# VHH binders against Programmed cell death protein 10 homolog (ccm-3): the designs that were tried, part 21

Target 1, 215 residues: Programmed cell death protein 10 homolog (ccm-3), of Caenorhabditis elegans (q17958)
Amino acid sequence: MNEEGGYLGAMTYQCLYSPVMEKIKQQHRDDPRASLALNKLHTALTTCEQASPSFLYDFTKVLLDDSELSVNLQESYLRMHDTSPTNDLIVSGYEQNADYKELTKRAIELRRVLSRVPEEMSDRHAFLETIKLIASSIKKLLEAINAVYRIVPLTAQPAVEKRKREFVHYSKRFSNTLKTYFKDQNANQVSVSANQLVFQTTMIVRTINEKLRRG
Below, E stands for the ipSAE of ESMFold2; O stands for the ipSAE of OpenDDE; V2 stands for 0.75 times the mean of E and O plus 0.25 times the DockQ between their complexes.

## First folded at step 13 (VHH; framework vhh_vobarilizumab_d1)

Design m2 (from i4 with S58T; at its last look DockQ between E and O 0.85; V2 from the best seeds 0.79)
Fold by OpenDDE, look of step 13:
Structure m2 (fold): chain B 215 residues (1-215), chain A 125 residues (1-125)
Amino acid sequence: as target 1 above (215 residues)
Amino acid sequence: EVQLVESGGGLVQPGGSLRLSCAASGFTFDSYAMAWYRQAPGKGRELVAGISSGGRTTYADSVKGRFTISRDNAKNTLYLQMNSLRPEDTAVYYCAAYGSEIDLYFEYMESPDYWGQGTLVTVSS
């Protein structure tokens, strides 16, 4: 399994830094210096996160604390998944392949439907409907992963299988967390579990990209 | 002792109808989500229909519009009305119980708490 703090940094990047970087990129699309600067920033952020797990999350928390802003980052990140960039869910170089397209599609779908959780939690019936959609989305993503498993290089199959197992693990944890929520009404744990599931979704695509790049 | 006992299976012609029943005992039926599964010869088990404790229903695409799942909590009985039956509906049909509606939604990763022994449905001309 991935490190517990790993998803926090990833969520921070995806929900806060990535959108800003994309925005700046668009604003300065004709400035090669800006592009270079953004690449350097990306590299720096990645380096920091690798050197110190959850660095970006911790850094953000300090910023919020120093600014005297009280923000539930878990819930906020979950909500932000509705509109966050999806470039991290693309299998690079294989955008025209049907199976890889489906993987991207289902990954995006799952991330988007999970983002509905905070909005729906207060209504039992609405939330149950959303949970049903989430369950369906997870199933579809698993099917997409299985399809991709069959077409990736043999050398990549073990890594894909591992990511699949972890995804299933966190899916089960998510479902269990939901069951517990209906008993204890701990919304934070649902957000945490949902974000972890989002992270595992990202890791599937990341792993595939890594293996295809090296293959 | 927990028991799920299916009945109502049999031979029917294409286009025909059957109504399956599942009699439940040994547990608090009205608190459980219930489901019908089927397994055709040489194929894996598949969800046909599910119903939450509150009556929320779900169906496989292959049976939507033709099958109806329902429950009578007073009788501790689950039903599956099957209309417009097709040869591809031929299978052993199983009754299953989930302690949580959520488990029913995640049934592809979860196992029912209880299973019936199944009843055979054969659709043939």
Scores: ipSAE 0.805, ipTM 0.905, lowest interface PAE 0.5, mean pLDDT 94
Fold by ESMFold2, look of step 13:
Structure m2 (fold): chain B 215 residues (1-215), chain A 125 residues (1-125)
Amino acid sequence: as target 1 above (215 residues)
Amino acid sequence: EVQLVESGGGLVQPGGSLRLSCAASGFTFDSYAMAWYRQAPGKGRELVAGISSGGRTTYADSVKGRFTISRDNAKNTLYLQMNSLRPEDTAVYYCAAYGSEIDLYFEYMESPDYWGQGTLVTVSS
């Protein structure tokens, strides 16, 4: 599994497969045979992903290569976050807690503003306005992470701090990539760094859920 | 030699107004994003307002609607119009310059290229 398969692979079911499965389930919701088949398909897909990390990413890449479809995966993953479910950003069992609720809110906001990048990159004025919103969202998420750090169990604090440092590191990489983009117009590198930042945002919430579940 | 020289600070009563100026020299002002920072006694330095070379602005939540940042590229001068002043606005105000407006937007993790020496604003009755 290459570096791309790491961060995109972690998001592949949520970004690409889950929305399609939901649309097809809705189309056939009055058909019990289709519902049963779709549940079996869901189980098979998740079993494959469990058995081989990034299986769905690899499967998708082979499918696109063999069909010769021209798809920019980096941009596609970003665009799909606009309409994808956000349940992976909820701190389960703590939805009423103000600090965890704020973390979820700010994580969703950052994901959504990053999803606009592929559509807006070609319009310098619109893109600069969106970058301003991204920078503000990153700041607000950092503040929410700091608030959560103070209330997690002491045994969880090192993991949260490590995730915060990774998020800051990738935020700086994103900022530097933007500066380079306005000089060389390398749109793909912007999409790569945006996806890596979405992944880091997801990993913060995932780590908190894991540490709270373990007690 | 790069120079950022602030002026216009002083003592004012709550509800009053002040206009700060920052005269810039020694760099291509038209290409730089500009900012006002402030540092209250015992506090860290914080961004008050920023303006890109193209006129895009950003403001701290605490000053939105009361302060207006502007620039005159022909005069190489940055301005801050401060209205409805409050005692909590008391601080030394600094002019700052960024070579990229990206760094201005990410100010919480980036540093300006240049700083002024500051001008004191005191809001007290």
Scores: ipSAE 0.741, ipTM 0.873, lowest interface PAE 0.6, mean pLDDT 90
ESMFold2 (binder alone), look of step 13: mean pLDDT 82; pTM 0.840

Design m3 (from i4 with G50A; at its last look DockQ between E and O 0.09; V2 from the best seeds 0.00; counts 0 for: pae O 8.4 > 2, placed apart)
Fold by OpenDDE, look of step 13:
Structure m3 (fold): chain B 215 residues (1-215), chain A 125 residues (1-125)
Amino acid sequence: as target 1 above (215 residues)
Amino acid sequence: EVQLVESGGGLVQPGGSLRLSCAASGFTFDSYAMAWYRQAPGKGRELVAAISSGGRTSYADSVKGRFTISRDNAKNTLYLQMNSLRPEDTAVYYCAAYGSEIDLYFEYMESPDYWGQGTLVTVSS
């Protein structure tokens, strides 16, 4: 299993840093120096996160605290998954392959539907409908993963299987969290569990990319 | 047309037992999760027990150890064995079916799309 806190940094990057970097990239698309700087920044951020798990999350939290801004980052990140870039869910070099395309599609779909959770929690009926959609999306993603499993190199199969198992694990955790929510109304825990599931979704694609790159 | 027809309700004394049945038709029963709900007078409808297409069961805390949900896919029938009945179990019991093939992990969290008309269970001395 991945580190329990690993999703925090990843979410922070995907929801906050990545969009900003993309925005700056677009604003300075004709400036090679800017492009280089962004690459350096990306490398630096990655290095920091590797050296200190959840670095980006902690940094952001301190920033918010120092600014006297009260923000629920878990809930915010979950909401931000609706519009966050999806480049991290692409299997690089295989964009035209039907199975990899489907994987990307289903990964994006799951992340997007999970982003609806904060908005829908206040309405039991609406929330239950969203949960139904989430369940369906999870199923479709699992199908996509299975399809990809069949076409990846044999050397990559164990890693993909591991990611699938972990994804299933966190899916079950999310389910249990929802059950608990209907009892204790702890919305924050739902956000946490949802974000963890989002992270596992990302890790599937990341792992595949890593294995294909090395294979 | 989807139909769910409950039966087996009635009057029982505290400590008694009843077995409810729900006859299902109009959909692929073996692919659907099923559930029992109940609604007591003046209260909201609550989940009592659920069972996946594969037979995995879940129970409300209030009935755990006393009630048993089961299904016979060959007969398209859902059952609720109710033992050690209490006055607080008095309610209209509803059979429910989820409107789509159920995901293994979220099957009990989905909203049922199909409901029976209900059967009254009264527990009184």
Scores: ipSAE 0.008, ipTM 0.333, lowest interface PAE 8.4, mean pLDDT 89
Fold by ESMFold2, look of step 13:
Structure m3 (fold): chain B 215 residues (1-215), chain A 125 residues (1-125)
Amino acid sequence: as target 1 above (215 residues)
Amino acid sequence: EVQLVESGGGLVQPGGSLRLSCAASGFTFDSYAMAWYRQAPGKGRELVAAISSGGRTSYADSVKGRFTISRDNAKNTLYLQMNSLRPEDTAVYYCAAYGSEIDLYFEYMESPDYWGQGTLVTVSS
């Protein structure tokens, strides 16, 4: 759980709270009181995340526990990526640069194919085809990371290399989890590993954004 | 004792053909995904062609349309038909076996379970 709050916590705002906030905002476009309240709520949520990065994840867990809803959290987070905003995968200020644009494209594609895992796991043929697509997407993302590595400032290269190494490590863990799944049918561990890989993909782009911001 | 033994290499003129074979023993060949790699002097090994246990094939861009990978599960043998050979195809060719189709999909970051000793192909006039 504690490790879960780390990688799931990092995606809770964008996967769960941000989409809900935008949906409610659009439903109440013509009501100034609702707009003001939603702005205050947004500020409060952001403040909570800044004070404790896993706060919204913890809050969500308490809410679900008290609601008696039986939710498979790992699978739910994966499914939410299919429709969640992807602006966290954009390299800000470099949206028209070919290499950074390719990185964003490949990161989005990997997130999308990983989101299919929960609904396809019980269908062996569909799942094997999705795994093939995931492997291809990982390869293309690695190529995009290598291209970006060559164009980032020299001072940023060690951080990008470290993130690439972490991403490869978790890609290998995902592959191993898949092999184990075909032996023991432990669907939860596949979802855990997939979410961890989504987290690592996000961290690559976040690190690049942080290193490219000079101030 | 697992063995992968390549044969069929040799000297051939540009535009010529060769057929490589890989005789496998000591494991359940039918359940393995198989691949051909090559290594030119001073370079790393690179994937040339692969075939899953179910017969699904894939090829490096540089050999598509010229090379054909196949397998005979009854004879525990992997094949590579090499047509329209070019000087840049000169390399030691290795047979490789993956215990899982998943490892084959992830070949760019996984190692095969078994390697052959290699067979030299030289394309020169």
Scores: ipSAE 0.618, ipTM 0.817, lowest interface PAE 0.8, mean pLDDT 89
ESMFold2 (binder alone), look of step 13: mean pLDDT 82; pTM 0.838

Design m4 (from i4 with Y105W; at its last look DockQ between E and O 0.04; V2 from the best seeds 0.00; counts 0 for: pae E 8.5 > 2, placed apart)
Fold by OpenDDE, look of step 13:
Structure m4 (fold): chain B 215 residues (1-215), chain A 125 residues (1-125)
Amino acid sequence: as target 1 above (215 residues)
Amino acid sequence: EVQLVESGGGLVQPGGSLRLSCAASGFTFDSYAMAWYRQAPGKGRELVAGISSGGRTSYADSVKGRFTISRDNAKNTLYLQMNSLRPEDTAVYYCAAYGSEIDLWFEYMESPDYWGQGTLVTVSS
């Protein structure tokens, strides 16, 4: 099981740092030194996050506080998932494999549709439609995961299965959160649950990448 | 071909009990979430109870504590035990299957992919 707080750092990286790094990378695509610097930065950020869980999230929160900016990070991150880079959802080295491509596609789709939640939740009808899309997307992603499960090395299967179970768990939590929302109108909890689901989506791909790399 | 066939409906007095059954065929029953809906005369169809592939149950507030949904995967059958029946429970009851081949339940969010023809339950003195 993933650490409960692990999604905070991951979301921070993906929504804030990753886009900037990608922009800089593109801007300096012909500069090897820039590429090296970006790699060092990535390593440093990763090291910090490993040393202190949710480091990036905490750091960002402090920045916001010091700047006297009132920002709901959960909601903001959820919204940012609409345009955040998707490189973290690619199965590296297998980009041309149909099953892995489908996994990436469905992972991206789920993250994108979840990003609509903050905008749609104020309109019951619109929100219900979005929820239907989310449900469909979850189903499709699970199908993709199952397909990948059948083609990964046997040594990787337990890890993939574990991530699938965890993903399903958080999917159910998200569902329950939605039910509760229609009663108590706690939008923040919906954002939290959605972001956790996004994180689990990422963890599926990460796990696969890790296992394939080591295999 | 997918088939859902309801049975067990009939006339019962207030306070009585009925057990509905839904025989499913044509799909992997044990992987599907199932539900009971009902439609009273002049009213819309409403969700009564649902059960995930894994056995997680949910109920409408109006039937909570009185109705019990269950399934027998070996028999590909869905059940609805209805106790303490009231006149307002009078309706055609429909069996429904959701197209998720996973243990997920999105109450009010997903629409069933398959419907039965329904069975009439009449509660009257």
Scores: ipSAE 0.014, ipTM 0.341, lowest interface PAE 7.7, mean pLDDT 89
Fold by ESMFold2, look of step 13:
Structure m4 (fold): chain B 215 residues (1-215), chain A 125 residues (1-125)
Amino acid sequence: as target 1 above (215 residues)
Amino acid sequence: EVQLVESGGGLVQPGGSLRLSCAASGFTFDSYAMAWYRQAPGKGRELVAGISSGGRTSYADSVKGRFTISRDNAKNTLYLQMNSLRPEDTAVYYCAAYGSEIDLWFEYMESPDYWGQGTLVTVSS
């Protein structure tokens, strides 16, 4: 497993820990002491992600290795995006703005269609149809990014443009990886490049939130 | 040196037609995706039509059914046939080339690497 691909370390809380925390929160919703403990744990885990982006990933990998579980992490992270919370794709405080709402919608759509890659790769007809949906979703997301670029503060425009260029770069890498996959059948690299795209999509919305200075 | 030189612009009445040409040099034309953009006064550049190296075309909704993009790889020339012209089509039209092509979404996946100097199209009310 090549950790430097896929950005898995940066997505570990969102993919693995956040869904579990939400489930446990619901199981103990009537226990105020558990609620307090869960808030402390949430803060500790998010602090770990901020301070050391690979720590939760490394911690999880050690747990899986010690358990002798056979887990394809690249594919697992992709599959989990289908059911993981999407609040990280919302532009806080602007949920009713048509352009920001469209950005969120298209970001969620791309994340969802990319999550289907591991289960569909071995079925050539299904995979080709999903690739068409991925291409359409990328196009729609780029259009939404361009619309948002026109309405963000001028001081934020360079950062949004930089994130758009990164996203386009990884979209090109994903397309090239698909061409290679249909010749060489390297399924792991398809999953790596798909995870890279999911990460770049998240970074667009995160950068916008940071530049809008939401409290 | 890469050059894209547009021609064929001019003044036409509403409902008229024009054919724009873009002569390309300094790169391998048949391996590039090509596009036409336009810039109306006071607006940014917007995509009008694109064509992949393999001939797949795409159009902005505002021009579908009226404009036709085509290419002649033997002559290294890109064309835009504009029919049923409207006053809102008034703009400087730019030829553009994409440095690499992703066959599935070519004009949206990469910003153009090269631009022409533009040719003015005026549709006078």
Scores: ipSAE 0.013, ipTM 0.169, lowest interface PAE 8.5, mean pLDDT 82
ESMFold2 (binder alone), look of step 13: mean pLDDT 81; pTM 0.831

Design m5 (from i4 with K64E; at its last look DockQ between E and O 0.91; V2 from the best seeds 0.79)
Fold by OpenDDE, look of step 13:
Structure m5 (fold): chain B 215 residues (1-215), chain A 125 residues (1-125)
Amino acid sequence: as target 1 above (215 residues)
Amino acid sequence: EVQLVESGGGLVQPGGSLRLSCAASGFTFDSYAMAWYRQAPGKGRELVAGISSGGRTSYADSVEGRFTISRDNAKNTLYLQMNSLRPEDTAVYYCAAYGSEIDLYFEYMESPDYWGQGTLVTVSS
């Protein structure tokens, strides 16, 4: 299982830093210096997160506190998944492969449908419909993962299988969290579990990219 | 003791109709989501239809428009009306119960709380 702080840092990067970096990248697309600077920043952020798990999350929280802003980051991140960049869900170099495309598609779909959770939670009926969609999306992603499993190099299969197992684990956790929510109405735990599931989705693609790059 | 007992299976010609019943006992039927599964010879088990405790229904694409799942809570009975039957519908049909509607949605990674023994449906000319 992934470290608890791992998904926090990843979500922070995906929801806050990545969009800003992409925006700046586009604004300065003709400036090589800007591109280099962004790469350095990315490397620095990654280094910090590796050195200190959840660094980006903690850093952001301090910023918010110092600014006297009260923000539920879990819920906010979940909402932000609706419009966040999806470059992290692309299997690089294999964008034209049908199975890898499907993986990306289903990963994006799951992240987007999960982002609906905060909006729908207040309406039991609407939320149940959303949960049904989420369940379907998870199933489709699993099917996509299985397809990719069959085409990745043999050396990559164990890593993909591991990520699949973890994804299933957190999917089950999410399901259980939902059941609990209908009893205790703890919305925050649903957001946490959803974000963890988003993280596991990202880790699938990340792992595949890593293995294909090394292969 | 919990029991799910299916009935209504049999031999029918293509285009025919059957109505399956599942009699439930030993648990609070009206609080459970219910489902019909089927397993054809040489194939895996597949979800055919589901119904929440509140009556929300869902169907597999292969049976949508032909099958209707319903429940009578007063009788603790689950039904599956099967119309326009096809040879590919031939299977053992199982009744299943889920303590949560959510588990039914996630049935591909969850197990039902209870299973019936199944009833055979054969569609053949």
Scores: ipSAE 0.783, ipTM 0.893, lowest interface PAE 0.5, mean pLDDT 94
Fold by ESMFold2, look of step 13:
Order: C-alpha cells, then structure tokens, then sequence
Structure m5 (fold): chain B 215 residues (1-215), chain A 125 residues (1-125)
C-alpha cells in the first residue's frame, strides 16, 4: 500500500482479484468442491491483503513482469472502477435518507468520471471536457459530505472532518498534476493522482459506515 | 502593471438588461481564463460565469439562460450580457483572471491571479 503509488496496494483485491473470483465462482457454481475451494481461496487472499496490503500488489507485479506482458496497473485500476460493484459506497441502513443517498450518488459519479481518465488523456479537447466534469463532481461530493457532516452523531464528526480534509488535499494535488500534465505530458502522474482520489472517496464512505455502526 | 477595469454597471428595473465590460491590460489576455464574480450586500463573492482562453463557457445555475459571458481577444475585453434582471442580481460585479482554465474549473478551492475593482449593478423598481 503506497500513497506515492496511488494506494494501489489497498485496492488490489477489489480491483483485480474480486472480479475474477466472481467470474470463476459463477463458472463453477454447480460444483460443490470447486465452490468450497474458491471460498477458501477468497479467505486466504483477503487475509493476505489484511496482513500485508502490498502482498497481492507485489505478487501481481512479479507475475506480470515474468509474463512478458506490459500492463499499466495505474490505468487498469482506474478502468476497473467503471464496472466494479459500488456496494462500498452505500451507507448501510440509511439508503432512504436523502443526505446519505446523495453522498452515495456523488461518490459513484466521481468514481466513474475518474475511470475515464486513461481513455481520454490523449485527446486534449475531450480530456479538458472530462476535467470540467471531474471538477464539478468533486464540488458536488464536497457539498454532499458537508450535508452528511451536519447529521452524523457528534462523536463521528471529527473523523468525517479529517476525511474531508484529506479529500480536499488530494483534490488539490490532482488539480496541480493536471496543470503539470498539459505542460510536460507525464500521463503516469495523472493516473496516480486519480487513483488517490478514488481511494480517498472510498475512505469517506467507509469511515461514515464504521462510525454509524457504533451509534 | 496588471489592470482589470469593469464598466457598464448602473440602475435597472426588473426585467431589464445590462452589458458589463472588463478591459484588461498588463498580461497576456489570450492565454487567461476569465470569470465574472458578484458580491451581494452581506454575502461573499460568488462565481457567476467563466470562459476559457479557447472560449469554453460555464454559468452558475442562478443565471444560466439569462446571462452570456463572452470575450474579444483582439480588444483584450471580457463581457457579461445580463438579461431578465431580477432584484437578487443586485451586487458588485468583479472581473477575475485565472492563469489556467483548470484553476477556473476548480474555483471553489482556488483563487484568481487578478481581480478588478468592481462595478455596481442595482436592480430596483
């Protein structure tokens, strides 16, 4: 798990392994031995990720390096968010509350717009339009976070405030990275910064869920 | 020295129109993204409209369909055409300049490089 690398370690199971595991589970759904083995594998992989967030990331890099494949993991993680499940962005037990519903909506929208970055970067006009949408989406998410801040329990407010500050920090880093990109064309840094924002967005919702369980 | 000088403000009845101008000097106008802000009595400044160096425009929800931002790079001048004016449009209107249109898109967490001194628009019967 590495801040400078876009937090890919922390997202490796969700982005790369979980979709494959679901496909394989579906293919073998009528085979009880395969289903049992796949459940054990799932548990082992998540246990490894919990014990060492970098393990699955390092394992994947070694596999790709040895395979003669040239895969850009930063861009791949972003693209995977377009089709990944969004259950992690739902505030459990509050799905009908207007403020929490809006938070979920805006978090999903930001994740999806950020997932378009790798495809759009080579077309200056298209990318500037996408950046405009990203900036608007960040603004709307901040408004939704502020609305939720007003209604969470008092004991949760410091944690939500901390997550909002981190999100703003990484939003500013993203904006600065974009300005640099149009000057020197360093596409990797844009993808790193976009992944950092995806991670920070997820952490806001995860923190709220964890604090609401205590109430 | 950099200057942004607004003009065209005044007193107008509800439903009327005004056109604001902002004459720019002392910097490369063509490369800047430009914006109009307004500050109503007792309120903070708010973005009204923006226009990139390439002519891409954006508007606050409260003015979309009624206001039109434009620029004339040959004259180093920014314009705001304000139609169907309402009492809530009463404010001091400011011209602002951003060195990057990315900063304009992220205006809620960035500041302009340059500000004008403002021109008063009063909408009253």
Amino acid sequence: as target 1 above (215 residues)
Amino acid sequence: EVQLVESGGGLVQPGGSLRLSCAASGFTFDSYAMAWYRQAPGKGRELVAGISSGGRTSYADSVEGRFTISRDNAKNTLYLQMNSLRPEDTAVYYCAAYGSEIDLYFEYMESPDYWGQGTLVTVSS
Scores: ipSAE 0.708, ipTM 0.855, lowest interface PAE 0.6, mean pLDDT 89
ESMFold2 (binder alone), look of step 13: mean pLDDT 82; pTM 0.835

Design m6 (from i4 with I102S F106S; at its last look DockQ between E and O 0.06; V2 from the best seeds 0.00; counts 0 for: pae E 16.6 > 2, placed apart)
Fold by OpenDDE, look of step 13:
Structure m6 (fold): chain B 215 residues (1-215), chain A 125 residues (1-125)
Amino acid sequence: as target 1 above (215 residues)
Amino acid sequence: EVQLVESGGGLVQPGGSLRLSCAASGFTFDSYAMAWYRQAPGKGRELVAGISSGGRTSYADSVKGRFTISRDNAKNTLYLQMNSLRPEDTAVYYCAAYGSESDLYSEYMESPDYWGQGTLVTVSS
């Protein structure tokens, strides 16, 4: 099982740092020095996160606190998943393969529908409808994962299976969190659990990419 | 037959207090989480307060510090003490019970197992 703290750094990067870096890259697309600098920054951020899990999250949190900005990062990240880049959900080199395309599609859909949770929680009816969509999306993603499992190299199958199990685990946790929410109204925990599920979704694709690249 | 029967609603002035009761029957009350919902005219039903089977309570931000949810398992009764009432608290208040197993893999919609008929609370000068 993935480290619980690992998703914080990943979400921070995906929701905050990655988009900014992409914007800067575009703004300085004709400046090789800027490109180099961005690469160095990316490497540095990665190194820091590897050395200290949730480093990016902690750094951002301190930054916000020092700036006297009160932001619920969990909720914010969840909301940001609605418009965040989806390049991390693509199986590189296999964009034309139907099963890998489906995996990407379903991963994106799940991330997007989960992003609706903060907005919908205040309306029970709306929230229940969203929950249905989430359930459906999870099911479809699992189907996509199963399809991919059958076509990945044999050497990759154990890793995919592991990711699938973790995804199922966190999806179950999310379900339980929702149940608990209706009893204790802990909205923050819903955001946390949702983001963890988003992270597991990303990890599926990441793992597949890693295994296909090395295979 | 399972029944949740709310009572205690009525007309109160702003700043006033009401105590709602929900009498439960037909199920194992002490094993269920309970909650109060409310629905204002033209608005969706929203969670107001929840209490676990063990007595852990939680509140919507809008009512925190003003409302208190409690339960008497011996009487199979859920309560909502509402203090410092405001006009925006005007709504039909519903008692709800949670006890069923549900998850995102089932076709079951996450919802309370049981609902009361509701009791009207009107806060007006």
Scores: ipSAE 0.005, ipTM 0.252, lowest interface PAE 12.1, mean pLDDT 89
Fold by ESMFold2, look of step 13:
Structure m6 (fold): chain B 215 residues (1-215), chain A 125 residues (1-125)
Amino acid sequence: as target 1 above (215 residues)
Amino acid sequence: EVQLVESGGGLVQPGGSLRLSCAASGFTFDSYAMAWYRQAPGKGRELVAGISSGGRTSYADSVKGRFTISRDNAKNTLYLQMNSLRPEDTAVYYCAAYGSESDLYSEYMESPDYWGQGTLVTVSS
């Protein structure tokens, strides 16, 4: 993996490119030429990312550097999750089921508390309180994942188990990053690991939605 | 690649004994807490016994006094000695490994990082 960890392209597309492209697509809904051009652009961006992992992140960083903007992309992505819609964390068609509803609730809670990290890291007391909230949110999300595991189709259980293991792995990496931060004050690595954990949380729900649609 | 390979399962009469083994590879065995789980038909997986990297053991109430978990770090092998077996002990038994014990969040981790494929233990007359 590179210094900033994995998933950089997927995170950049989800946080920055996809929302902008959907906004432009909606503005030109009645123009089929614009729709075709936007589809070609989407394909080109995807092709570049597949050919060169992290391309979208690197491209965005160069663009911002050349425009003389001082933007920390990792911190920006975390802050954007505070205002982003949470519909991607809903298990479609099962909103009334207690176990899936609890999964959504705990996933939203974890995303919210992780979004506060960039603003709280420099205040040790506030940050330690936020870390307690993050730990509690991780525990509650794991409990919700365990409950959902028992009710998904048997054919979906391996995928849910894999996502749970990956989520646990990245939660441990976040914890280790916090230990390093309290020693060396490297705020960027905290933001990187927090974004990775947000991404893994999203992937749990996405995987469940995909398996429930397909069985 | 991480591998956990169980062996020693089989058919035994009530009151009998079995010794399960789990050969581990692909990770630093000494640093992992290890456990045995079991899954009876129609039930979820349940923790049977656990052993920390330092050798501290824990047991489910249903097996305490009858089962003994142990590890041999030189052989990268986890064991479960099962004595006084009952028909209720019939299950697929899984070897499992937990992540680092230095994790601030370890107290809430209920799912192991790695699982074996399982070995069937049948207790019947």
Scores: ipSAE 0.000, ipTM 0.103, lowest interface PAE 16.6, mean pLDDT 81
ESMFold2 (binder alone), look of step 13: mean pLDDT 81; pTM 0.821

